# Designs tried in a protein design chat: VH-VL binders against Iron-sulfur cluster assembly protein CyaY (cyaY). Part 26

Target 1, 110 residues: Iron-sulfur cluster assembly protein CyaY (cyaY), of Azotobacter vinelandii (c1dj52)
Amino acid sequence: MSLTEARFHELIDDLQQNVEDVFEDSDLDVDLENSAGVLSVRFENGSQLILSRQEPLRQLWLAARSGGFHFDYDEAGGRWICDASGDSLGELLARVTLEQIGEELEFPEL
Below, E stands for the ipSAE of ESMFold2; O stands for the ipSAE of OpenDDE; V2 stands for 0.75 times the mean of E and O plus 0.25 times the DockQ between their complexes.

## First folded at step 17 (VH-VL; framework fv_miptenalimab)

Design w6 (from v1 with heavy chain Y101E; at its last look DockQ between E and O 0.69; V2 from the best seeds 0.00; counts 0 for: pae E 2.5 > 2)
Fold by ESMFold2, look of step 17:
Structure w6 (fold): chain C 110 residues (1-110), chain A 121 residues (1-121), chain B 107 residues (1-107)
Amino acid sequence: as target 1 above (110 residues)
Amino acid sequence: QVTLVESGGGVVQPGRSLRLSCAFSGFSLSTSAVGVGWIRQAPGKGLEWVAHIYWEDDKYYNPALKSRFTISRDNSKNTLYLQMNSLRAEDTAVYFCARIEWSNDFLFDYWGQGTTVTVSS
Amino acid sequence: DIQMTQSPSFLSASVGDRVSITCKASQDIKRYVAWYQQKPGKAPKLLIYYASYLQSGVPDRFSGSGSGTDFTLTISSLQPEDFATYYCQQYYSYPWTFGQGTKLEIK
């Protein structure tokens, strides 16, 4: 059965909080902003990650330096999965963070 | 309120250079995650992507044009440039400046009116 | 490079008609297609992105569908202001490429 609107937003809120916690627990100098349901992570070098919610398809969208990525929630695995590559959100976040700022960071719950 | 205004077009001989400018307002590359780029349209033809700048200064080029065209910007003037070298007759086109917006999946959501480049003897 | 082929190249229709324009990609591009409208002497206008998302300010009579290699733009009830040339664009991989265009004219 598809996600209800309320559950979708709850899952995105939880995901965004997890991402914020990972960056806040790191030694990285980042500017975190969560406004109108959009999380922006701005790195010291000026590059960003932007995590936004897209209700029509119940998707999470990630904007990174390397492009835009679109995730469906896989209820069986409890993870967000990229429609183009099959990567989990955690795998992709780790990869784009390494690409953008050269730092290794883990997102084990994503 | 987003606006883009191209300038610098004109008639030029083959082999010469020309620099196009695009002055934009209602957004800034330094204040939001947006990009700007160039798309051209030859007379009576379709659209061709030329180049764009994204994420401050990451540049992407149409490979067919990369050896002759250079995209750049001046943040203090909110201005995008296209330096076109070794111009050829097939470069004759209207050149549009357009904004790339992350929230619309990195597509060209606002366009200028275009500036015309004519390459002829 | 990914080629985008539009069909038909030319379409004649009447106000009130339902019309469809197709675009075929030379390889699987998932949902990474956009549609633009262009009127003579004007810049293009973004209509649809990610195959089916309607750009803000675009009337609901426009819709997009498809995935993989075959994509469709549909206008459910044609209005006088809809006579224009329509372009699809893939943004799955660089270089970004457009279809050759479909000119929609008054019958």
Scores: ipSAE 0.430, ipTM 0.836, lowest interface PAE 2.5, mean pLDDT 90
Fold by OpenDDE, look of step 17:
Structure w6 (fold): chain C 110 residues (1-110), chain A 121 residues (1-121), chain B 107 residues (1-107)
Amino acid sequence: as target 1 above (110 residues)
Amino acid sequence: QVTLVESGGGVVQPGRSLRLSCAFSGFSLSTSAVGVGWIRQAPGKGLEWVAHIYWEDDKYYNPALKSRFTISRDNSKNTLYLQMNSLRAEDTAVYFCARIEWSNDFLFDYWGQGTTVTVSS
Amino acid sequence: DIQMTQSPSFLSASVGDRVSITCKASQDIKRYVAWYQQKPGKAPKLLIYYASYLQSGVPDRFSGSGSGTDFTLTISSLQPEDFATYYCQQYYSYPWTFGQGTKLEIK
C-alpha cells in the first residue's frame, strides 16, 4: 500500500463530502447519512447507495442495488478506479444512480 | 438473530415442478443492504450457485438453470422462493437458502440447513 | 465461466499443524474470492471474503491471501473443530463458481 493512513482518511473524507455535495446540489429528494466512514444515500424510491471506507486495503467500497464495487486510488490520475472494471467512481456513481432512480447526475472526477 | 429455514423439498419424478420456500428472520430486504439466494449441493459433491436477489429485487441466475428456475421473494412475508420446472435427475441436491449482506461484500454469510430435493423415476 | 481449481482435494493433518489450501482461478479475478467451511450434514460457513477479510466470529488462526489467480487459505494451528471440507468461491463475474473442495481430515 502506497497511501499512508492519514492520506487515505483525507482522501475518503474529501470523496464522501464531494458525493454529498453532488446530491445536495441536485433536485433529488435524498436522505444522506455519514457516520464512521460510511456514507449512505437513500433515494425517494427507497433504494440506496452505501460508500464505505475500507482502511485495511486503502479502498473505497460502493454498495448499489446491482452489487458491490471496490475502488483503489490512482495517485497519478487523482481519482478512484474500480479494481474490476477500471471505471472511475464518478462514472460508476452516475451509472448506478441512473439505474436506480432514472435520473442523470454528473459526478466530478472522483 | 438471523435465521433462514428452507422448506418444500421432496421426491419428484423427472419433468415435474417443485417450489421451494425460505422463511427468514432477523433482517429485512426492504431496509437493509442485503439479498438472499439459493445454493445447491448434489450428494457427495461441491457447491453450486443457483440464483440470488439483491436488495432492490435484481435477480441473478446461473445460466445453466435460468430457463427452468425462477427466483422470487415476498417481502411482506420475509420469504424467498425457488420455482423449479422440468426437473431432472441432476437437480437432485440439498438446496440451501442464504443471506447476502454488504458487510461481507455481498456474500452468503448466513445459511439455512437446507431442504432436500430428489428427482427420481 | 471462471474455473476455480482447488488443491489438494484431500489433506491429512494433526492438531497444531499449520495447513494451507490453494485455489487457482482460470483468469485474473483480482481479490474476489471467498472461503467457506462445511461440516458433514451442515450448511457452509463463510470464513473469508475479498481474499483476506476475516468474517466476524471466525478465529484469527484462519487467514486468506492472494490476488490475481492464486489464493490461499491458511490455518496457523489446526484445532479439532477445524476438520471439515473447505471451498473457495469466486464472485468476480457471473456465474459465481466454487472450487471442488478440500476435505481436511485428522491424520
Scores: ipSAE 0.813, ipTM 0.935, lowest interface PAE 0.7, mean pLDDT 94
ESMFold2 (binder alone), look of step 17: mean pLDDT 92; pTM 0.943

## First folded at step 18 (VH-VL; framework fv_miptenalimab)

Design x1 (from w1 with heavy chain I100V L107Y, light chain Y94T; at its last look DockQ between E and O 0.10; V2 from the best seeds 0.00; counts 0 for: loop humanness VH .296 < .308, pae E 7.8 > 2, placed apart)
Fold by OpenDDE, look of step 18:
Structure x1 (fold): chain C 110 residues (1-110), chain A 121 residues (1-121), chain B 107 residues (1-107)
Amino acid sequence: as target 1 above (110 residues)
Amino acid sequence: QVTLVESGGGVVQPGRSLRLSCAFSGFSLSDSAVGVGWIRQAPGKGLEWVAHIYWEDDKYYNPSLKSRFTISRDNSKNTLYLQMNSLRAEDTAVYFCARVYWSNDFYFDYWGQGTTVTVSS
Amino acid sequence: DIQMTQSPSFLSASVGDRVSITCKASQDIKRYVAWYQQKPGKAPKLLIYYASYLQSGVPDRFSGSGSGTDFTLTISSLQPEDFATYYCQQYYSTPWTFGQGTKLEIK
C-alpha cells in the first residue's frame, strides 16, 4: 500500500464523481446517492450498484447483483483494477450495468 | 438488531419432503446488497453452504443440492424458505439461516440458531 | 470446487497462549476468506472477513492474515471464552466452501 490516505481519498472522490457523471449524462433513469464514501446507483428496476471506499486496504469495493468486487488503484495506468479478474472498473461497471438493466453503457475513463 | 430464526425442522423418512422457514428482522432483502441463505452442518461435521438468494429472486445453489433443494422468499413476511425434496440420510443436519451483505463480500455476518433435520427410516 | 484445508484439526492450549490456525486453499483465492468461531450448540460467529478485517465487536486479540493460498487466524492471548471450533471459508467462487474446522480445547 503505497498510497497515502489523502491521495486515496482524492482518487476515490474523483472516481465516484466520474461514475456519477457517466450515469447523469446517460439516458438511464437512475437515482444517485453519495454519502460517507459510499456511492449508490439505483436503477429504475430497483437493482443497484454500490461503490464504497475501503480505507484500510486502499481499495474501492463494488457491490453488484452478481457479487462483490475489489479494486486496486494502478498508478501506472491511472485505473482501478479488480484484484480477482484483472478487469478495469470501467469494464466491470459496464458489464454489471448490462446484466442488471440490459442497457449498454461505457465508462471510458475508468 | 439483525435476527434470523429458523423453523420447520424435524424427523422425516428418506424420500420425503420438508420445508424450512427462516424469519428475519432488522433488515430486508430489498435492502442494498443484502442476501440470505442456508448453511447446514451434519452432526459432528463441518459447514456446508446450501443456497442463497438476493435481489429479485436471484438464486444460487450448491451444485450438489440444486436438483433437490429450492430456495425461495416472501418479502412481505421477511421469510426465507428451503424446500427439500427426496431427502436422504446424508441430509441430516442442523440447517442455519444466515445473512450475506455482499457489499462486504460473501461471508455470513449474522446467523440463526439453526433448525435440526433428521432423515431416518 | 475450491478446497480449504485447515490445520490443525485439534489444538490444545492454555489461557494466555498465542495460537494460530491455518487454512490452505486449493488455488489462489486472493483475500476472499472469512473466519468463524463456533461453540457447541450455537451458530457460527463471524470473526474475520476479507482475510484480515476484524468484524465489529470481535476482540482485537483475533487477527487474520494471508493472501493467495495460505491464510492464518491468530489469537494473541487465549481467553477462556475462546475455546471453541474455528472454521475458515472461501468466497472467491461458488460453491462457497469451508475448512473442516479446528477444535481448540483447553490443555
Scores: ipSAE 0.206, ipTM 0.801, lowest interface PAE 2.8, mean pLDDT 92
Fold by ESMFold2, look of step 18:
Formats: sequence, C-alpha cells, structure tokens
Structure x1 (fold): chain C 110 residues (1-110), chain A 121 residues (1-121), chain B 107 residues (1-107)
Amino acid sequence: as target 1 above (110 residues)
Amino acid sequence: QVTLVESGGGVVQPGRSLRLSCAFSGFSLSDSAVGVGWIRQAPGKGLEWVAHIYWEDDKYYNPSLKSRFTISRDNSKNTLYLQMNSLRAEDTAVYFCARVYWSNDFYFDYWGQGTTVTVSS
Amino acid sequence: DIQMTQSPSFLSASVGDRVSITCKASQDIKRYVAWYQQKPGKAPKLLIYYASYLQSGVPDRFSGSGSGTDFTLTISSLQPEDFATYYCQQYYSTPWTFGQGTKLEIK
C-alpha cells in the first residue's frame, strides 16, 4: 500500500529535522536552510547536500557530489532505502558527508 | 539567465498528433535541484498541470492525460518535448514550458511565453 | 484531488488600496502553496512560495500568509502594474492543482 500524501510529507518533515539536528549537534560549520520543503546543507568548502521530496513517487531524493539518490520508504524496517543500492538513508548520508568534507558523522535514526 | 522557448504549436484536426518542443538554457536537468515540465491553459480557463521531467528521465504525469501524452528530453540539445496523441477539442490551449524551483516543490519559477495548440475540424 | 477555492473571482480596487485574495484548500496542505500573477497574453509569474516567501524581484508590497487550509495574498498598496489575474497553487500532493483565479481590475 502506498503512503498517503499526508503521511509521506510527515515522514519527510521528520527525516529533514533529524538531519538538521545531527548537523546542528556536530562541531561542523554548515549552513542549513529548509525552504519550501527542501533541506539544503552547505559545507564550508562550498559543496552541498540537498534533500527533497518527490511526492508522485513517494520518494525522498538526495543530491550529493557523487550523484543523485532516490529512496523508498520501507514500512517493515521503518527506514528510507535507496532504490538502486539498498543502502539506508543514514548509511548514504554518512558516506557522502565523508566523501565531501572528510568528516565521520552518524545518522542512527535514518 | 534562465530562458525557456516553446515551439511546435498549430492547428490540428481531432484524432491527430502533435509534438511540442521547449528549448531551455541557464540550467541543466542533471542538477537534481530543478525540473522542467508543461502547464496548459485553455481559452478563458485556469491553469492545468500536464507533466514534468526531473533529472535525466524521472517523469510525472497528470493522470487524466498519461494515456495520450508523453514527456521526453534530448540531453544533447537541452530540449524538452511533449508528444500529444489522439488530440481532442478540449486539448485546445496555450502550452507553457516551465521550470520547477528545487525538485519536488512543483512551483514554477520560470515560464516560457507558451505555444498555442488549436484542435478543430 | 485537492481542490483550491479562490475568492473573490473578481475584485475592483483603486490604486493605493489594500487588497486581499483568499485561497482555501479542501484538506490540510501545511504551507505548500504558491501564488502567481498573470497579465493578459503573458505567462504566469511566480510571486510567493511556501505560503509566505517572496520570489526574488517581487516587490515587498506583496505578502502571503496562512497555513493548513486557509491562505491569503495581500497587496498593501496597489500600483497600476498590479491589475492582473492571480492564482494560488498547491504542491502538497498530486495532481498539482490551481485555484480558479481572481481577476483584479481597476475601479
């Protein structure tokens, strides 16, 4: 069963807040902007991560230096899963953050 | 500077097909922060979303049009297409090409001037 | 489908007036609303996104407010170039839908 429109947006709002909290709690100097439902994380080196929502597919999209990644919500596991690789959102966020700025961060709730 | 220019409109009889083109510049669909698509406006009526394409090939359609309309792009030309089949009188409209600010937001920050499609006998 | 109901359909006003246009959604759409201005023979132009944020280059006499189901576009002091048709649009869920429009004309 597909997610309802309302539940999809709530899940995205929640994950975006969790990502903001991880970066805000870190020692990293990043610019966070959540505007029009899109979260942008800009690093000191000018690179960024963009987390946006694709409502028609019920997907989360992540744009990173290494590429674009699309996630489906796995109801059984309660996590967002990359449709191409099977990685969780938390695993992929940790990977791309390490690749872009050389910092180890954990996203344990994602 | 972001620019979108539509072409391919004209007068067509019911049941025929027509392909619209939108040449755009000042952005790339490989940037996952943007998308591009089609909105139409029938004479004296409001706006209706037709279809979008994101990134290379993620496509989204108004369900009422999906059986007859196909969106596509040519990566080498920065050009968006709308193939319209089995045209009906109610498809008569100005067709706008528009850019979506940030993928998934579906508000349209830059618009072309539109191309007019008239479906009549 | 989420229905967007604009009111009024027509509004007559004078230069210098404060004008408000409302848009009501058929269900809770949080703040996922955009507003557009369209002049005859022209494409729509984005004014406001996410209910209240002004697009770059839009004069600050335009403002947006609301959340949930009820949204308002306000022009604080009408100028001659503001006489146009205004549309709201929801982008909370597919299909993306627009209000029927409000034609703002000179008294």
Scores: ipSAE 0.015, ipTM 0.590, lowest interface PAE 7.8, mean pLDDT 86
ESMFold2 (binder alone), look of step 18: mean pLDDT 90; pTM 0.932

Design x2 (from w1 with heavy chain E56D S103T, light chain Y94T; at its last look DockQ between E and O 0.33; V2 from the best seeds 0.00; counts 0 for: pae E 3.9 > 2)
Fold by ESMFold2, look of step 18:
Structure x2 (fold): chain C 110 residues (1-110), chain A 121 residues (1-121), chain B 107 residues (1-107)
Amino acid sequence: as target 1 above (110 residues)
Amino acid sequence: QVTLVESGGGVVQPGRSLRLSCAFSGFSLSDSAVGVGWIRQAPGKGLEWVAHIYWDDDKYYNPSLKSRFTISRDNSKNTLYLQMNSLRAEDTAVYFCARIYWTNDFLFDYWGQGTTVTVSS
Amino acid sequence: DIQMTQSPSFLSASVGDRVSITCKASQDIKRYVAWYQQKPGKAPKLLIYYASYLQSGVPDRFSGSGSGTDFTLTISSLQPEDFATYYCQQYYSTPWTFGQGTKLEIK
C-alpha cells in the first residue's frame, strides 16, 4: 500500500508528538516549538534539532549539527529509515542528541 | 541580510603562504545549523570545494589540500580564515567564501564575490 | 572520490527554447545532487538541491530530476537572463565534487 497525503501527515504528526514527549518527559531544559509542521528542539547550549516534513517525496527531514538526514517510511517495519545510511529515526535522534548535548536519550517508538 | 566579503588575495611566488579572510554578517556561527566554507575556481575552469567549518569547530577538507590548507574562524570578529601554505601554480584561482545553512539541505546558499590568488614567478 | 560528468560542455539555444543539461555520477548518490548557475565575473547561485527542490526565489521554469547516477536540469522556456554556466554538485559524500560545467550561450 502507498502513503496517501493524509496518512503521511498523520505519521509525521505522530512522530513529532513522540519526539516532544521524550524531551518533555526528560529533565532537560529545552525549548520545543512546533509551527507550520516543523518541530524545532533548541538546547540550552544554543544548538538545535529541526524535524520537517517534505510532502512531495513523503519524507521526514532531520537537520542536526552534523548535517541533514532524509527518511522514508518503511511500511513493513513501521519505522522511518534514513535513505543514505539505513539507520532508523530513533537511532539517529539518539546519536545526534548525545553528540550535541552529551545526554543519553532513547526514542523507543521510532 | 547575509553578506560575505573575502580579502587577502594577491600575487605570490610558489612556495609562499597566504591567509585569506572572509568577513560575514547577517548570521552567527553560534547557530548549530550553520557553517561557512571555501570554494575555488581556477581561470577558465570549474568549481572545487576546499574546506568548511561548523559552529563547533568541526572541520572538513578536500583531501588533496588538507596537508597545506587550514580553515579556522574567529567568532569575536565574525571572520572565517583560510591559511594556505606551500602555494603552487595550480592554486591560482578565485577563492569564494560561502555559507552553509540547514534550510537548503546544508548547501552553499550565500556566496561572496571572491578574492583572486595568483601563484607565479 | 565521486566524479560528476556533465553533458554537454557547451549548449547554444534561443530565447524561448526548452533545454536540458545532464549530469552523471560515477556511483549511486541517491538524490544528493545540487545545481548552480554562474554568470561571468559573479559568484555561483544555488538553483536546485536534493535533485528536484527549487531554491527560494528561483523561477519555476527551472526544474531538476533524476536519482541514482543520472540527473537532469531543465529550463522550460529560456529567458535572456538564463545564459550562464551551470554546474552540478554531489554532496552524498566528501569530498564534495562538481561537474565541469555547461556553458549555455545565445544562438
Scores: ipSAE 0.283, ipTM 0.793, lowest interface PAE 3.9, mean pLDDT 89
Fold by OpenDDE, look of step 18:
Structure x2 (fold): chain C 110 residues (1-110), chain A 121 residues (1-121), chain B 107 residues (1-107)
Amino acid sequence: as target 1 above (110 residues)
Amino acid sequence: QVTLVESGGGVVQPGRSLRLSCAFSGFSLSDSAVGVGWIRQAPGKGLEWVAHIYWDDDKYYNPSLKSRFTISRDNSKNTLYLQMNSLRAEDTAVYFCARIYWTNDFLFDYWGQGTTVTVSS
Amino acid sequence: DIQMTQSPSFLSASVGDRVSITCKASQDIKRYVAWYQQKPGKAPKLLIYYASYLQSGVPDRFSGSGSGTDFTLTISSLQPEDFATYYCQQYYSTPWTFGQGTKLEIK
């Protein structure tokens, strides 16, 4: 199912805000930057996560140490699903966070 | 303008070491979601991924080469390095340096012209 | 490791021809495939990424298709500058691997 540009932008904005909120509400020392559809999460050990809007593809891309991941929006489930693993964005964010800083963090709304 | 220039190639005997350099401009390895890597091509053969390094200093190696090759960077000099130890005849190849950029799906979008390494007795 | 089997190894064609090159992965790699063009004495040039998306600056006579294990690079109307060697690559997982290449020669 294709998304309109406006709907896609709205979904990405909400998604990035939710991710930002989760990190802000955590006890983790993180530096967050959100600009022009790119959310950067920098951890205290220098590693980072990059969540970027890919408008031509109607996807959300995640850059982590373990690689790049591509997410499609599942209208039925109301969440973003990785095309490679089938995992939700929340599940993958939790995994890469644990891998990069050794801390457990949940993203229940994602 | 993105550019990459390899250097350090030459003729060496088996068992010797060699360090390649790649000077790049038009981007920084400190930029978010940027990487640089090495790909080699034996004479008349195909392409083989060697190693790459990301903006956060995370390194990935071809398992067949990891024990002998080491990738490193100097951000202050915008230079990528490949330390090659215990060189073998089969390491003879043109070694390319290339940029990895996330807007191009974490692929090699810009390449240098390569530096030639010849390992022979 | 994931193997990329490219076919054919050699292809002869004429200007204006429609040509296709195939790459078969040893396992399901979704759409994590790229295509490169390499001319003699030059570095490879990225043409297609994510199986079907055209790299900026690449003519639209180039196209990519496929998902899972079978992928195809197509040149709709061959131009003189298109005679070169082409490589597929998977970046689904490390180690990244390439096809053995297809040399496209003028008939």
Scores: ipSAE 0.099, ipTM 0.777, lowest interface PAE 3.7, mean pLDDT 92
ESMFold2 (binder alone), look of step 18: mean pLDDT 91; pTM 0.927

Design x3 (from w1 with heavy chain I100V Y101T S103T L107Y; at its last look DockQ between E and O 0.10; V2 from the best seeds 0.00; counts 0 for: loop humanness VH .296 < .308, pae E 6.4 > 2, placed apart)
Fold by ESMFold2, look of step 18:
Structure x3 (fold): chain C 110 residues (1-110), chain A 121 residues (1-121), chain B 107 residues (1-107)
Amino acid sequence: as target 1 above (110 residues)
Amino acid sequence: QVTLVESGGGVVQPGRSLRLSCAFSGFSLSDSAVGVGWIRQAPGKGLEWVAHIYWEDDKYYNPSLKSRFTISRDNSKNTLYLQMNSLRAEDTAVYFCARVTWTNDFYFDYWGQGTTVTVSS
Amino acid sequence: DIQMTQSPSFLSASVGDRVSITCKASQDIKRYVAWYQQKPGKAPKLLIYYASYLQSGVPDRFSGSGSGTDFTLTISSLQPEDFATYYCQQYYSYPWTFGQGTKLEIK
């Protein structure tokens, strides 16, 4: 089933809060900014992660140093799934965070 | 400095095809999380979104034009293209090339000067 | 498609006036609205995004407000260079659509 427009935005708002919570609960010194519906995570080394919404496709987009990743919401599993690789958003976030700053984080609700 | 320059407009007969180009500088689709696209404006009328493309070659079209118009790019030239087929009088417009930023997707922060397409006998 | 209806279509005002242009969406679009200024023969220029954020280089006499279905662009103390056509645009849902425009001219 395709997500409604309202449901899509609610899910994106929720995932952005969850990502903020993971970084806030970590020992990492990051700058979190949620502005204009876009979440940015800036690391001390100047690199960042950007989580934005692509409404026409009902997708979450993650921009990282290594590239862009597109996620569909899997309603049955309650997770965002990368359309190219099948990885969850949590798996991708853990991977790109490790690649960009050398830190191992877990994103268990993603 | 971000710049976008359109070319390829002209006068064509109905039913013919035309390809527009947009050369851009100050950013690269290969290195930046941005998109570029086309917006048109018929004489004396408002703005209509045509299509855009992101750095990963993801393409989005106005549904009313998708059957006749194709967007594409050449990263080696920092150039965006719009192939327009089966042109009709209603396609007469100024065609603007514009940038869509990744972090503020779906709105257009830098625009070119436009190129004019006139479809008439 | 989401329809964006601007009011008024035409506005006559004097330098120094405070003017407001309204844009109404056919459904709740939260804050996903941008505003553009266009002068004849020129490309549009982005003024406002996400309903109320000013684009870099835009004078602070321009402001945006609203959420849901009703949005307003306001120009305080109108200047000679502000006479133009103004468009709103929604980016909540595909396809992206513009309002019909509001032409602002001198009295």
Scores: ipSAE 0.015, ipTM 0.640, lowest interface PAE 6.4, mean pLDDT 86
Fold by OpenDDE, look of step 18:
Structure x3 (fold): chain C 110 residues (1-110), chain A 121 residues (1-121), chain B 107 residues (1-107)
Amino acid sequence: as target 1 above (110 residues)
Amino acid sequence: QVTLVESGGGVVQPGRSLRLSCAFSGFSLSDSAVGVGWIRQAPGKGLEWVAHIYWEDDKYYNPSLKSRFTISRDNSKNTLYLQMNSLRAEDTAVYFCARVTWTNDFYFDYWGQGTTVTVSS
Amino acid sequence: DIQMTQSPSFLSASVGDRVSITCKASQDIKRYVAWYQQKPGKAPKLLIYYASYLQSGVPDRFSGSGSGTDFTLTISSLQPEDFATYYCQQYYSYPWTFGQGTKLEIK
């Protein structure tokens, strides 16, 4: 399936805002920066997560210490799914957060 | 324009130490989107990943080299270093400095021309 | 460690030929593969990333395919400047590893 540019941008904006909200509402000490379609989450230990908009590919890319992950939007499920593993963005964010800082955090809306 | 320039190569005897430098421009290691690493190539052989760095204390090493090699950086100088200790003949290679794009993927998109290290008696 | 077995090690071809180079991973590495071109005395040049995405500025006669364990770099119509050594790389897990290389020579 294909997404229009406008729809894609809307979806990316929404998910990045959602991710920001989850971290802001948590007890974690994080530094958030969102600029030009790139959301950076920097943890207290200096590690970070980067969620970047890939407009030409209509994908969301997640960069973590454990690797890079590419997500496609599933309109039917209303979720971002990793094109390689089939995992949801929420599942992967929870996993990489745990790996990087040893804290459990859930992303139920992703 | 992204550029990387290696230096510090030379001829050294086994057991000695050598420090390589990589001066880069067009980006900074303080940028969240990129890292910088070392890849070496023995004469007539293939490519071997050595190490790379994203943050000051976030270093990744080839396990075979971790005990002897140390990667470091000086952000104020936009310079990457590779401290090589207890050098062996098999460390003879061209050592390339390359940028790794973290936000896109973990590939090396820009490379220096390399500096040659020769370990011989 | 993940081994990347590249084949063939040597390939002779002519200008205009369609050529393919393959890499086989020792385990499932999804699509986390890059391809590089290296000419004598020069640094490697990135061609493909994430198995099939063409790096900016690279001619579209180059293409990559594959997923899991088997990957292929294809040059649809060889040009004189394409004779070089090519390498695949996996970045699925540490340590990052390269194929042993394929030297593409003029027939």
Scores: ipSAE 0.021, ipTM 0.706, lowest interface PAE 5.2, mean pLDDT 91
ESMFold2 (binder alone), look of step 18: mean pLDDT 90; pTM 0.936

